# Designs tried in a protein design chat: miniprotein binders against q56419. Part 178

Target 1, 326 residues: q56419
Amino acid sequence: MEGRTLEEVQEEVFKRHGVLVPKKELEDLAKALEEAGLLLTEKVEARLKEEEEKLKRERPMRLAGLSYPEGEREARAFLEAFRASYPGEGEEARVLLMPHLEPSRVPEVYGAALAALEKTPPPERIYLVGVAHRPLKEKAAALPVPFQTPFGPALPDLPALQALDALLPFELFNTPLAFREEHSLELPLFFLKGRFPEARVLPLLVARRSPELGEALKVVLRDFPGLLVLAVDLSHVGPRFGDTPLTRTLAEEARRRDLGFLERLAEGEPEAALAFLGANPTRIDGVEVVASLLPLLRERKGKVLAHRLDLEAPTLSAVGAGTLVL
Key: E = the ipSAE of ESMFold2; O = the ipSAE of OpenDDE; V2 = 0.75 times the mean of E and O plus 0.25 times the DockQ between their complexes.

## First folded at step 13 (miniprotein)

Design ic20 (at its last look DockQ between E and O 0.88; V2 from the best seeds 0.79)
Fold by OpenDDE base, look of step 13:
Structure ic20 (fold): chain B 326 residues (1-326), chain A 108 residues (1-108)
Amino acid sequence: as target 1 above (326 residues)
Amino acid sequence: GDLIERLEELAEEVIRYLKEHGEEELAREIEEQIKDIIEALKSGDTESAIEILTELAETIARVLHRLGAPEELVQKVTWLIFDVAKALGMSPRQIYEIAKRFARAMER
């Protein structure tokens, strides 16, 4: 809370947790935190330090038992059900764009990702690029530790991560606390680990467009081959995101933006995809990721396997999700 | 001081594991190479230190892979190697080369 307004905190909580906490509750919490303040600050700092020290060893599951089953048997059944929700066949992927939205909201989109993974030879490495919903010290970051999943730990590829760090003009291993609750990695990783249990992972977050990341990854991928996964959502429209309640017109615009973005990516024209969005009025989540990875997306033709604009009825808002193979 | 301590930690972790698995000769060779790195550093011969570390890193990777070393140890040792490499002032190209060789040494 240091230096942030209650509105900024509310927005942050909303962005992070999808919950709009009433301003009054935030005020009461802020007051309680102020009254608890000095002791709380030291305790909070100590706790954050402890959490940061834990993140040097592993990233624990945060969404197990909530977004996906904790138990391996149940988790496997979960994967099968999601795969079954997509009636089509997949394509072999060298690049996979998939959502990081709550899986239950867009099961067929995750099912399409699983279908693509079925046609994909087991990679040695998965470059998993998510969206930072928290500030990073640098434009991008990595967490070079095991990520816990119901299928066992997703182990990092440390040599490949170090190779990437060496080619970047900034320290890649920054802001470990940003990974603690980052669902943009955890949710896709569940599906990826379930399909490719032996693959090493490079868990990456992008906060702001970094052309350097794409150029560095292009070099790294030559010597450290693997599957590139863009874990990104598409349009975010409605009151949760500052719009009026979802209307037919707003939904049509969101779909047009989402599909127009994905189709241009499928044609191997990522710059055209970004240009098509312009100021990104429907707030496509994956823009900074795609803008960072342009060198890896150019001239690659692929296919859009699935798309959904999912309504969150309680907030009259909607989020777009898609699956694209290149 | 910190660099030497990290090299000593690297030595301790690798040598302990090798001795526990009956690789006493290799443990002695690695110990000697780490000593040579330390002496090169003390003499200001950073280039020699980098060369020895580069070869040592690959050797360690191959041996840990061959012996089926626990992932926790492999990760710890990998971090120590790259921490030392950075502390030595290795260029991006040199660090990249270590990473490439290390990864290849760990391939099945």
Scores: ipSAE 0.841, ipTM 0.933, lowest interface PAE 0.5, mean pLDDT 91
Fold by ESMFold2, look of step 13:
Structure ic20 (fold): chain B 326 residues (1-326), chain A 108 residues (1-108)
Amino acid sequence: as target 1 above (326 residues)
Amino acid sequence: GDLIERLEELAEEVIRYLKEHGEEELAREIEEQIKDIIEALKSGDTESAIEILTELAETIARVLHRLGAPEELVQKVTWLIFDVAKALGMSPRQIYEIAKRFARAMER
């Protein structure tokens, strides 16, 4: 019936089957289908509203039993195994860049983050800045509720979140449903909460670069000191991401762009890091977060602790992950 | 929602907890401060209401910290304070200052 009159449908049925269906019966059917579609739409909207209301109270674990263990004892053993995957020592971080890629794919990169956290005094709070994989109503968002972990709930720093919201030209608490399945917060949070069980969290997402966020965070961090974490992945190359199959040349270029980006950040030159990527042909997903947080990254020198470009053999694709302390 | 209703909800949450923990005098003082805010609003004196709320927020934070209040209560009360602050029409700078004072009071 999309774009056809009932007479046209009636004629088509007659041509195909030799049966003339009365127009009234077609009209009744069309009305019933439209009515049923409205009911389905209302049911979906009601369910989404229910999910949104639940997320205003807490954010449950979504990846327990899939990406990390659900039980606390097993989760603690998991952390220790990841730390052991990185044989080096960390350095104290005021800013930590770490991945949100599936942990089992880059164990030494997460291990390097744990090594950095070992050298980092327990913060009062963690500014956890991830990448929105679902659309946000604004450039950035927060969800000011407990995030469940195997180590207990990661509690929100409500005063710091309210201070941040007050400084932004948009409402910060704007898209609860975008947090429902957001692994860029959940996966890093598992490691952060396991190491700093008393720290409160500001769970933040960036969808599009927001200079306003960086300027506001610069002010908030002065009055509410804490650990800033950029929970971002690096290059995404190969057919899964719209490229030809992964070749040695494409992989070498992706690694070079990842390392060049990280090294320029480590030199305290975030604008140069962004300029080095140009149009971002290897799809480093940390770009929008770094572009938002320029005031917090300028002139802050540090060290790249780990990097891996991890092969997805079934898809002939790869994703880069790194650990940087500033 | 109704600003007075939000103020009464804030009072109920805090006063109930204080009474359960033997803090009857503080409960009365907080109840009186909330009544003072409501009276200021009825007389059109938003500036006085904001001043009283700012001091009340610090007092509530300090008391909840001293008593080791459950985190669920701290979060609920914190939301109510900021809901009231926004409904009073406090500027972004005023809201930021309440957040800062509240956080520092929770340290003490």
Scores: ipSAE 0.677, ipTM 0.884, lowest interface PAE 1.4, mean pLDDT 90
ESMFold2 (binder alone), look of step 13: mean pLDDT 82; pTM 0.783

Design ic21 (at its last look DockQ between E and O 0.78; V2 from the best seeds 0.00; counts 0 for: pae E 2.3 > 1.5, pTM E .796 < .8)
Fold by ESMFold2, look of step 13:
Structure ic21 (fold): chain B 326 residues (1-326), chain A 108 residues (1-108)
Amino acid sequence: as target 1 above (326 residues)
Amino acid sequence: GDLIERLEELAEEVIRYLKEHGEEELAREIEEQIKDIIEALKSGDTESAIEILTELAETIARVLHRLGAPEELVQMVAWLIFRVAKALGMSPRQIYEIAKRFARAIER
């Protein structure tokens, strides 16, 4: 009964139903509803606190049996099948851009990432930078706990994470619940952990561009060398994303923007890549990550290994994915 | 209260491990250093607490490495040290150096 008096409610019931409900009964009902709502809120808050406390110790698999196999043997076979879907050879990566889209939708794009990892010396640690799909309390976040995989736990690099936190103007470990369902870390991590089982991980999320993150990471990477991975998707076009149904013209534009973006990154020109997108009319997913990491991408030349704009025929929509080595 | 509780947690975990591995004298030395940090905090001498913690962090990392401590223990100890350092108000440069020195000690 927000914003209304009990007399107003009583009058409205009488006008609509011809029944005069005693004011005391309305008062009793209103109080009972308030108390029931308070109890439900307390139960939800208690449950969320329990989940948050569990996430402070480990991050369990959420997509095993859905996006990749749960068992280690089957998971290893899955990796090899994806590598086989890309017939080319990779190149050594100091920076790898790879997707977080459902793997079965873009098998050769993930295969290209595996080909690049084949040419990459095993790193001591992996800076895995994904896209936050839930709100963060700050522009970026990390979760300093083991992430479970079919290949065993991916252990955090706690000294490197703490060094990074120390250089930021905000608490890096700020939103544990945002990691609970975050596929932009879990899906790439499956492939990375399967290829580099001994590497520690810095699991990072970007919600909004943070120049401070890029500057801090540039310093940390110098003292804590490792592989930088941008786990991002590209264009999102069609009715699922607020557009008209996908046409050949819209698909061609999305592909052009995806490739133009990747090619400018491959030339070591991340500012030009962002400028090329302008208002980002095809909603390339990686923009906030790239904008955060400019100091790590400048003047680093490389190669686009794969790209697909994956059509969702039933929804008349499409999502782009690519593999870039720098 | 919360900072002292975390210092006591740090002491408990490290000292139990050291005692189990025959490092009674070192366990006593670390216990004394943690008591010195707590006493400095009670007297409002935050700078002394910071200096003691800085030296203690590298010492603990070196000992845990020498004894081949399980990764889970190393992670828990590292987390406690960094939480204490941040709560003490150590500068970004000081925290960065502790993290770097800890990493060098536990990896070597």
Scores: ipSAE 0.453, ipTM 0.782, lowest interface PAE 2.3, mean pLDDT 88
Fold by OpenDDE base, look of step 13:
Structure ic21 (fold): chain B 326 residues (1-326), chain A 108 residues (1-108)
Amino acid sequence: as target 1 above (326 residues)
Amino acid sequence: GDLIERLEELAEEVIRYLKEHGEEELAREIEEQIKDIIEALKSGDTESAIEILTELAETIARVLHRLGAPEELVQMVAWLIFRVAKALGMSPRQIYEIAKRFARAIER
């Protein structure tokens, strides 16, 4: 809660847990936390410091047993089931755009990603670029530690991460606590690690568009080749996101925006994709990531493998997800 | 003080592994190179320190790879080297070159 508005906390809880906590309950909680807060601040600071110190060694699973199985055997069965949910064949990917939404909501979209990965030679490293749902100190960040998965730790490519840091005008290794609960990396990483157990990973988060990131990565990818993965969701519409309940018109607009965005990316025209969205009225999640990675997306032709606008019935809201190969 | 501590930590991890694998001569050589870096730093000869570190980094990478060191150890050692490089005030280009050389040395 330090320095965050109740609205920001509400949005964060909503983003994390899919629960819109009433502002009043947040106020009461904030008050209770304020009243508890003087003693809580030192304890919370100490705990946050402890968590930050732990993140210097590894990033533990947060969604194991919730979004995916904790056990390796069950996790493998989970991957097989998701792959089976997509009836098509994949394409070889040099760039993969895939969702970070709760897997159970869009199984066939993750299945399409797995299908693409089946056609992709095992990369030495994976550049995994997620969306920061928490503030970062800089426009982008990396966490240079092992990420735990049911398939064992996803090890960082430290030489490549250091090369990237060297080419950026800001410190890449910032805001480690932003990675602690960031599902935009954890969920895609489950699928990626399951398919490519030996690949090293560069876990990256983008909070705001950074053209410098794309230019730096273009150089790094030349000397440190690997698979680029954009872990992004698409439209966010409905009451959860400040709209009226989902209507046919709103859903059609969300789909139009999602598909129009993905199709232009598939044509190798990322600037046209961004221009097509304009003010991004349906709140496509991946805009800042794509805007950061323009140099890597230009002139690459590909294919949209899957798309879904998934209804969250309890909130009458919907989130778009897609899989694109380039 | 922090830089010396980081160099000592790097030394301990690498030297321990080398001794455990019977590479005592190489362990002594690395220990000597780290001492030389520390001495260069104490004398204010940062350029020499950077040169020695650059060569040491590549040597460590090659040796760890040759010995089949666990990937976790290789990555940890890389991280320690880069932390030292930053603390030495190495240029972005110099750090990039170390990273590139290290990566090549551990390619299978």
Scores: ipSAE 0.324, ipTM 0.706, lowest interface PAE 1.6, mean pLDDT 87
ESMFold2 (binder alone), look of step 13: mean pLDDT 81; pTM 0.775

Design ic22 (at its last look DockQ between E and O 0.76; V2 from the best seeds 0.76)
Fold by OpenDDE base, look of step 13:
Structure ic22 (fold): chain B 326 residues (1-326), chain A 108 residues (1-108)
Amino acid sequence: as target 1 above (326 residues)
Amino acid sequence: GDLIERLEELAEEVIRYLKEHGEEELAREIEEQIKDIIEALKSGDTESAIEILTELAETIARVLHRLGAPEELVQKVTWLIYWVARALGMSPRQIYEIAKRFARAIER
């Protein structure tokens, strides 16, 4: 590391290998390399290769014992408590929009998702579409391996994933390391696997809007029926996201945008929902996902079950979360 | 070279499992079909190779399902078939059809 920042190393590794190594891992590696006197590049490459090889077999839990319990019994109690936090009844979902925010921040929103899942017949497949918080080689990606959960592994639907890849103009199975730390899939999957233990999963990430993804999925869903889940958060406002500290005015604007977005989706007007956001000044997380899935969201009427703008007090910032059924 | 190696790997995995479960006749049939694919490839008859692979994929899926094969094996075989199909230059429609047939064959 003679003179290069961890960010520069991360960027170089990404450019060279299409893999984004988490900064914390780079820090740990840098520390280990400092301790070992070894050239950062060879150990980083070896570690990345090792992690890629592991991800060919399974995606391990990263947030077990942190965001949710590791043990199955405790995990079941966790699900029950979250369901209890939502006093309402759910609706049958063919499409479920739910958050991927830290569950403890918005328990009733996850509770609403669980309520919807109670009214939903067990699907053969779950198309779980998350947000890529790391760069992808392509606009979207899938990881076709088992995802570990406290309820056992969430097994991939390989035939459906292969069918989807066949219809896409790009390689779907790209950037496996982007899935390693991606919480936008892990957190929703905990709830989904807990409710539907036998369902196969298609773990998908969207980095940039891909109309091709929505068109391909529309065809795939006809032959490979299943539940579509959009794992997306809503507005991100405050200092963590480049704004001033949360004010009443800023919070009202965030809520207005969140609800206005969800309501238009509930009316089956996803294009109107996107148009309503314009430049997306409150940084609704799910925009690229919704923009990719337009063919699947059109003309579907549904219901907003829950919404919350949750304050992160230490940073005076807030994140919106919602649950929508279609 | 890589395509033939993957076909051989597919053969080894499936044939081993079938022999371990007393399906010796079927193991021989699958071995013969894989040989036929390899020979078709060597002769430049890609169309025949695709046809044989398409039917073989469905057969393998049905048998593994019927025998209750471990999920790890089913996944490995499914991935190998897909990789071979891509390497053969199968069209999106042809790959899609294999996937659809495979899914139907493993439906409970």
Scores: ipSAE 0.822, ipTM 0.928, lowest interface PAE 0.5, mean pLDDT 90
Fold by ESMFold2, look of step 13:
Structure ic22 (fold): chain B 326 residues (1-326), chain A 108 residues (1-108)
Amino acid sequence: as target 1 above (326 residues)
Amino acid sequence: GDLIERLEELAEEVIRYLKEHGEEELAREIEEQIKDIIEALKSGDTESAIEILTELAETIARVLHRLGAPEELVQKVTWLIYWVARALGMSPRQIYEIAKRFARAIER
């Protein structure tokens, strides 16, 4: 009705259908549609609130049977198959960068992460930092509840999460719905929980870079030592991501950007890694996490264990994934 | 939900757990401390309640650890202490210290 009068609607209905609908009937219909719209809005809001309340208790598996097996026996075999796809040895990680891309697309990249975990003493806790794919109310968020896995629940480290929240100038626990379908935590967590079944987890998301998060985490990690995991993907190129179709030249540039980024991180130079990507990046989605965590990455040297730019021939697109230990 | 109502409900659960495990004297002491904190929250008198909460947090953590309390109960208590500390207006440093002390009391 906005932008049209009832008389104009009446005329169009008559013109098309040969029926003159009285203005009263059009007024009644418009009113009923407005009331129905209000009822649908209230119903949607009630459903979202119910889902949010469920997430305040636990975060269920969303990708079991899709991205990884639901049963524990099959899940363990899945882990070992992924480890076997990486022929090399890992190194001990204090910081691990690993992907959140669909595991079957980059099996050796996840295998390299498993190889690093084999060399890493079991931590008391894992700081799992993913990329928010849904809006957050703040720059970053946490969901301090058990995350279900085929290996049992990954329990939250509540004192560490509360210590972190206390140091931040914003509310960390106020966007539970953003975690409902967040694969950037669920997919890496499957691998981490499978190798460290007793570790508690700090499940964190970054939407926008937050220097405050990095400074607070630097303090928290001193008193609550653990493994820091950056669960991030690299370049996103091609039509799925708003580009022209993927060409050999674009793919080579994406690979160059991915490797240059990882190599500068491995040299303990996170600011240089960000600067290397410039103003026209291939949409490496790890940048907001890295930019948040600068105090934890500076002068920490390590090694790039694996990289793949995974090609999607049907969509003429590609996504990069890597494994880095620091 | 109302913080005071949640505090009262959790106090009942903790006190029941302690009594079931032979800690009747400690249950009484903790009940008194919780009542004092509830009164401070209702009245807005925060200074003495902050000291009480700090001592209570360590006491509850040590007892629940000693008794091998279920993880669910430990987590409920951990949350309650955090939200009460926020409601009492404790500084970030004070809240951080409580979290650290609680963690040390329930971990090895």
Scores: ipSAE 0.701, ipTM 0.887, lowest interface PAE 1.2, mean pLDDT 89
ESMFold2 (binder alone), look of step 13: mean pLDDT 77; pTM 0.714

Design ic23 (at its last look DockQ between E and O 0.82; V2 from the best seeds 0.00; counts 0 for: pae E 1.8 > 1.5)
Fold by OpenDDE base, look of step 13:
Structure ic23 (fold): chain B 326 residues (1-326), chain A 108 residues (1-108)
Amino acid sequence: as target 1 above (326 residues)
Amino acid sequence: GDLIERLEELAEEVIRYLKEHGEEELAREIEEQIKDIIEALKSGDTESAIEILTELAETIARVLHRLGAPEELVQKVTILIFWVAKALGMSPRQIYEIAKRFARAMER
C-alpha cells in the first residue's frame, strides 16, 4: 500500500485475483492496516523479507487448486480436457504466443497452444516471457529458481540466464517479489511443463519495452537454442479497464485490434503490428513484450490458431486471448 | 572479504560433495585451484584469477554432471560461480563464455 491509492490497489487486486474488492472493503482494510500500521509495517517488512528469502530457493504454486488442479493426475486430466476443447491440429512452433488469462475463460485458446506443442519437438529450454503486473526495478527481470507445478518443479536454465544477464545493460536478476504472484508465468508454465517435463525454463518478465532484451536474446538463442513463449493477453476493454460497459462496437474494435495485431505478427511484421495498434486504445497487454522481442519476431511467418474475446459478465468487461505460432 | 567468503563457500560445497563420493584427488585439486584464485586476488593478479575460475567452473560442471549431483547443489554452485565471476569484474564476453562452457559440460 505504500504510496498507492485505493483505486490502484483495487485495480491490482482485480488484475491479480479477478476479484473486484469493493472500495469500502479496501477502505476498511486500509484503515485497519493504518491502525495496525507501525507494528504492521515491521511485520509486513519481516514477512516480505521472509518471502523474498524463500524465493531464493523456489517459486511455490499460487494458483493450484484455483486455476488448475494441484494433484498431478487431475492436472493431466485438465490438460487433456483443454486439448480436447480445440478441434484443430497445431503447427510446429519456434515461437509461441499464448495467453495468461484464467484458463477456464478461454479453454480453446489454451487448447490451441497445446495442439502447437504436440507438433513441437521437445525443446531443451523454454524462454517464457510474461508480463509484469507489478513494477520492476528494471525494464525486465528473471527469477533463477525452480517454479513449482503439479508435474514437478520447472527447473531454471541458469547458464542461459547468466548468458542473457551478461548481454544486458542492466541486472536481469531483479525484483524477485514481482514473481511471487505473477500469473503471467504460472498459468502458461502449467501447460508447458505438462507437455515438456524435461525442459528447463527461463522465466522472464517485461514491465517496459526493452529493445536490448530482444537483441540479447537473439544472441543467446543461437548458443542456447530453445522454444520462445510469449505469455501475453490481448485487448482489455470495459469498466474494469476504464471503458463503458461492453457494446457491440467496443467488442468489434477489440477483435479488430487483436486480430490485426496477431495477423501482422503471423506475417513476420512485428513493427507493423505495433504500428497498427498506435496508442493501443484497447489496451493489448502484450505490446511491451512484443516491442522488446522485435529481433526474434521479424521475418518469421506463422499462423493464428485461435482467438477469443471473453466476456466477464459481472463487470461487463472483456479480455482478448490468442494463440499464434511462428 | 565477501569475494573470498564466497570462494570458500564454493569450495566447501564442492569439496564436501566430492569427498562424499570418493573423489578425494579431484577435491584436493579443486581446493588448490580455489586457493590459487584467492592468492591471485590478494596479489592483485585479477587476470590469473579469471583464468583459473574459468577452467575451474567448467571442471566443476563436468564433475557434478558426471556424478549425477543433486539439482539443488548444481544450482547453488552455479550461482556462486557466476557471482564470483561478476565480483572479479569479468567482462560480459568472459561471463558469456563461462556460461556457454558450463552448459556444454552439463549436456548429456
Scores: ipSAE 0.724, ipTM 0.884, lowest interface PAE 0.6, mean pLDDT 91
Fold by ESMFold2, look of step 13:
Structure ic23 (fold): chain B 326 residues (1-326), chain A 108 residues (1-108)
Amino acid sequence: as target 1 above (326 residues)
Amino acid sequence: GDLIERLEELAEEVIRYLKEHGEEELAREIEEQIKDIIEALKSGDTESAIEILTELAETIARVLHRLGAPEELVQKVTILIFWVAKALGMSPRQIYEIAKRFARAMER
């Protein structure tokens, strides 16, 4: 009814078809359509609740067969190929920054991460800190369940997660649905689980910078030592991200910002790294994670092992990825 | 209220598993500890409830580890223990200490 009264509709139907539909039947139809809309909304809500309950038990693979192989044998070969894409040696990492961009786009960057892991003693646990691509109810979140991988389930470190939750001014286990499609955890986890199959995991997401998270993690890491992983991408430039078309000048600026950011982190100067970005005009998506984790990054020196600004020719856009050990 | 219900749920999960694995004496001991927590709460003795829960959490962790409990059970029991700890009004430091003791028990 495009602003027409029921009487106007009734009159039009009679004029066109010679049938007089009682006003009550038109009213009943309108009510039935409204009730049908409410029922459809209830079905969507029920499906979301069902998915949320499933995620409270485990997080299944979503990218097997798309970003990495489904089978363990093929997955192992995949890791070997990525390691071979980086000609060089890594260094031991207490903190590892690695990407979450599609692995086939930046093979040597993931290869550099594998090289660092070769030099790193097996940790008891991995603090895997990704970037929330869906809204969180709080600044940060965790999902304390097994994450499935081709190498078997990555088991959660439940006591460490509970210790972390206890130190935060908000409920850490707050947004299960945000993990459903979150590739910033799944893609790095494939590589981490493949190298450290016995390590437990703290799967963490940051939506907005949380100084409280960094202070709490500093305490938790003292009593629950492990490998800290910042699973973040760097610059996002070009029309896909709201910019002008990618030019040589924009690409050079993005690369300069990526490397300047990583180099200042490698010097143990995370505040300087953030300040270097200013208003973050190239949209480095690691800033909220770095800003949250300042207490864990200060005065920790290391090395940039790899960087790539990967071109998306069809969209005239690019995304940066890097590997840093501290 | 909901706290008593969660304590009963915790008891049910752990005791069922222990009985299935021939640990009936330990199941009875844990059942008595949970009853003691509930009685302390009914008498307004929150400090006793917290003390008993702290020891119970470590005992449950050690037992589930020793018996090789499935990961799903460990997850459910852990969530219940820490939910109860928060509902008892335990401080962040007290909850953190339970987490450390729980982790140590699951290593041994």
Scores: ipSAE 0.588, ipTM 0.849, lowest interface PAE 1.8, mean pLDDT 90
ESMFold2 (binder alone), look of step 13: mean pLDDT 81; pTM 0.770

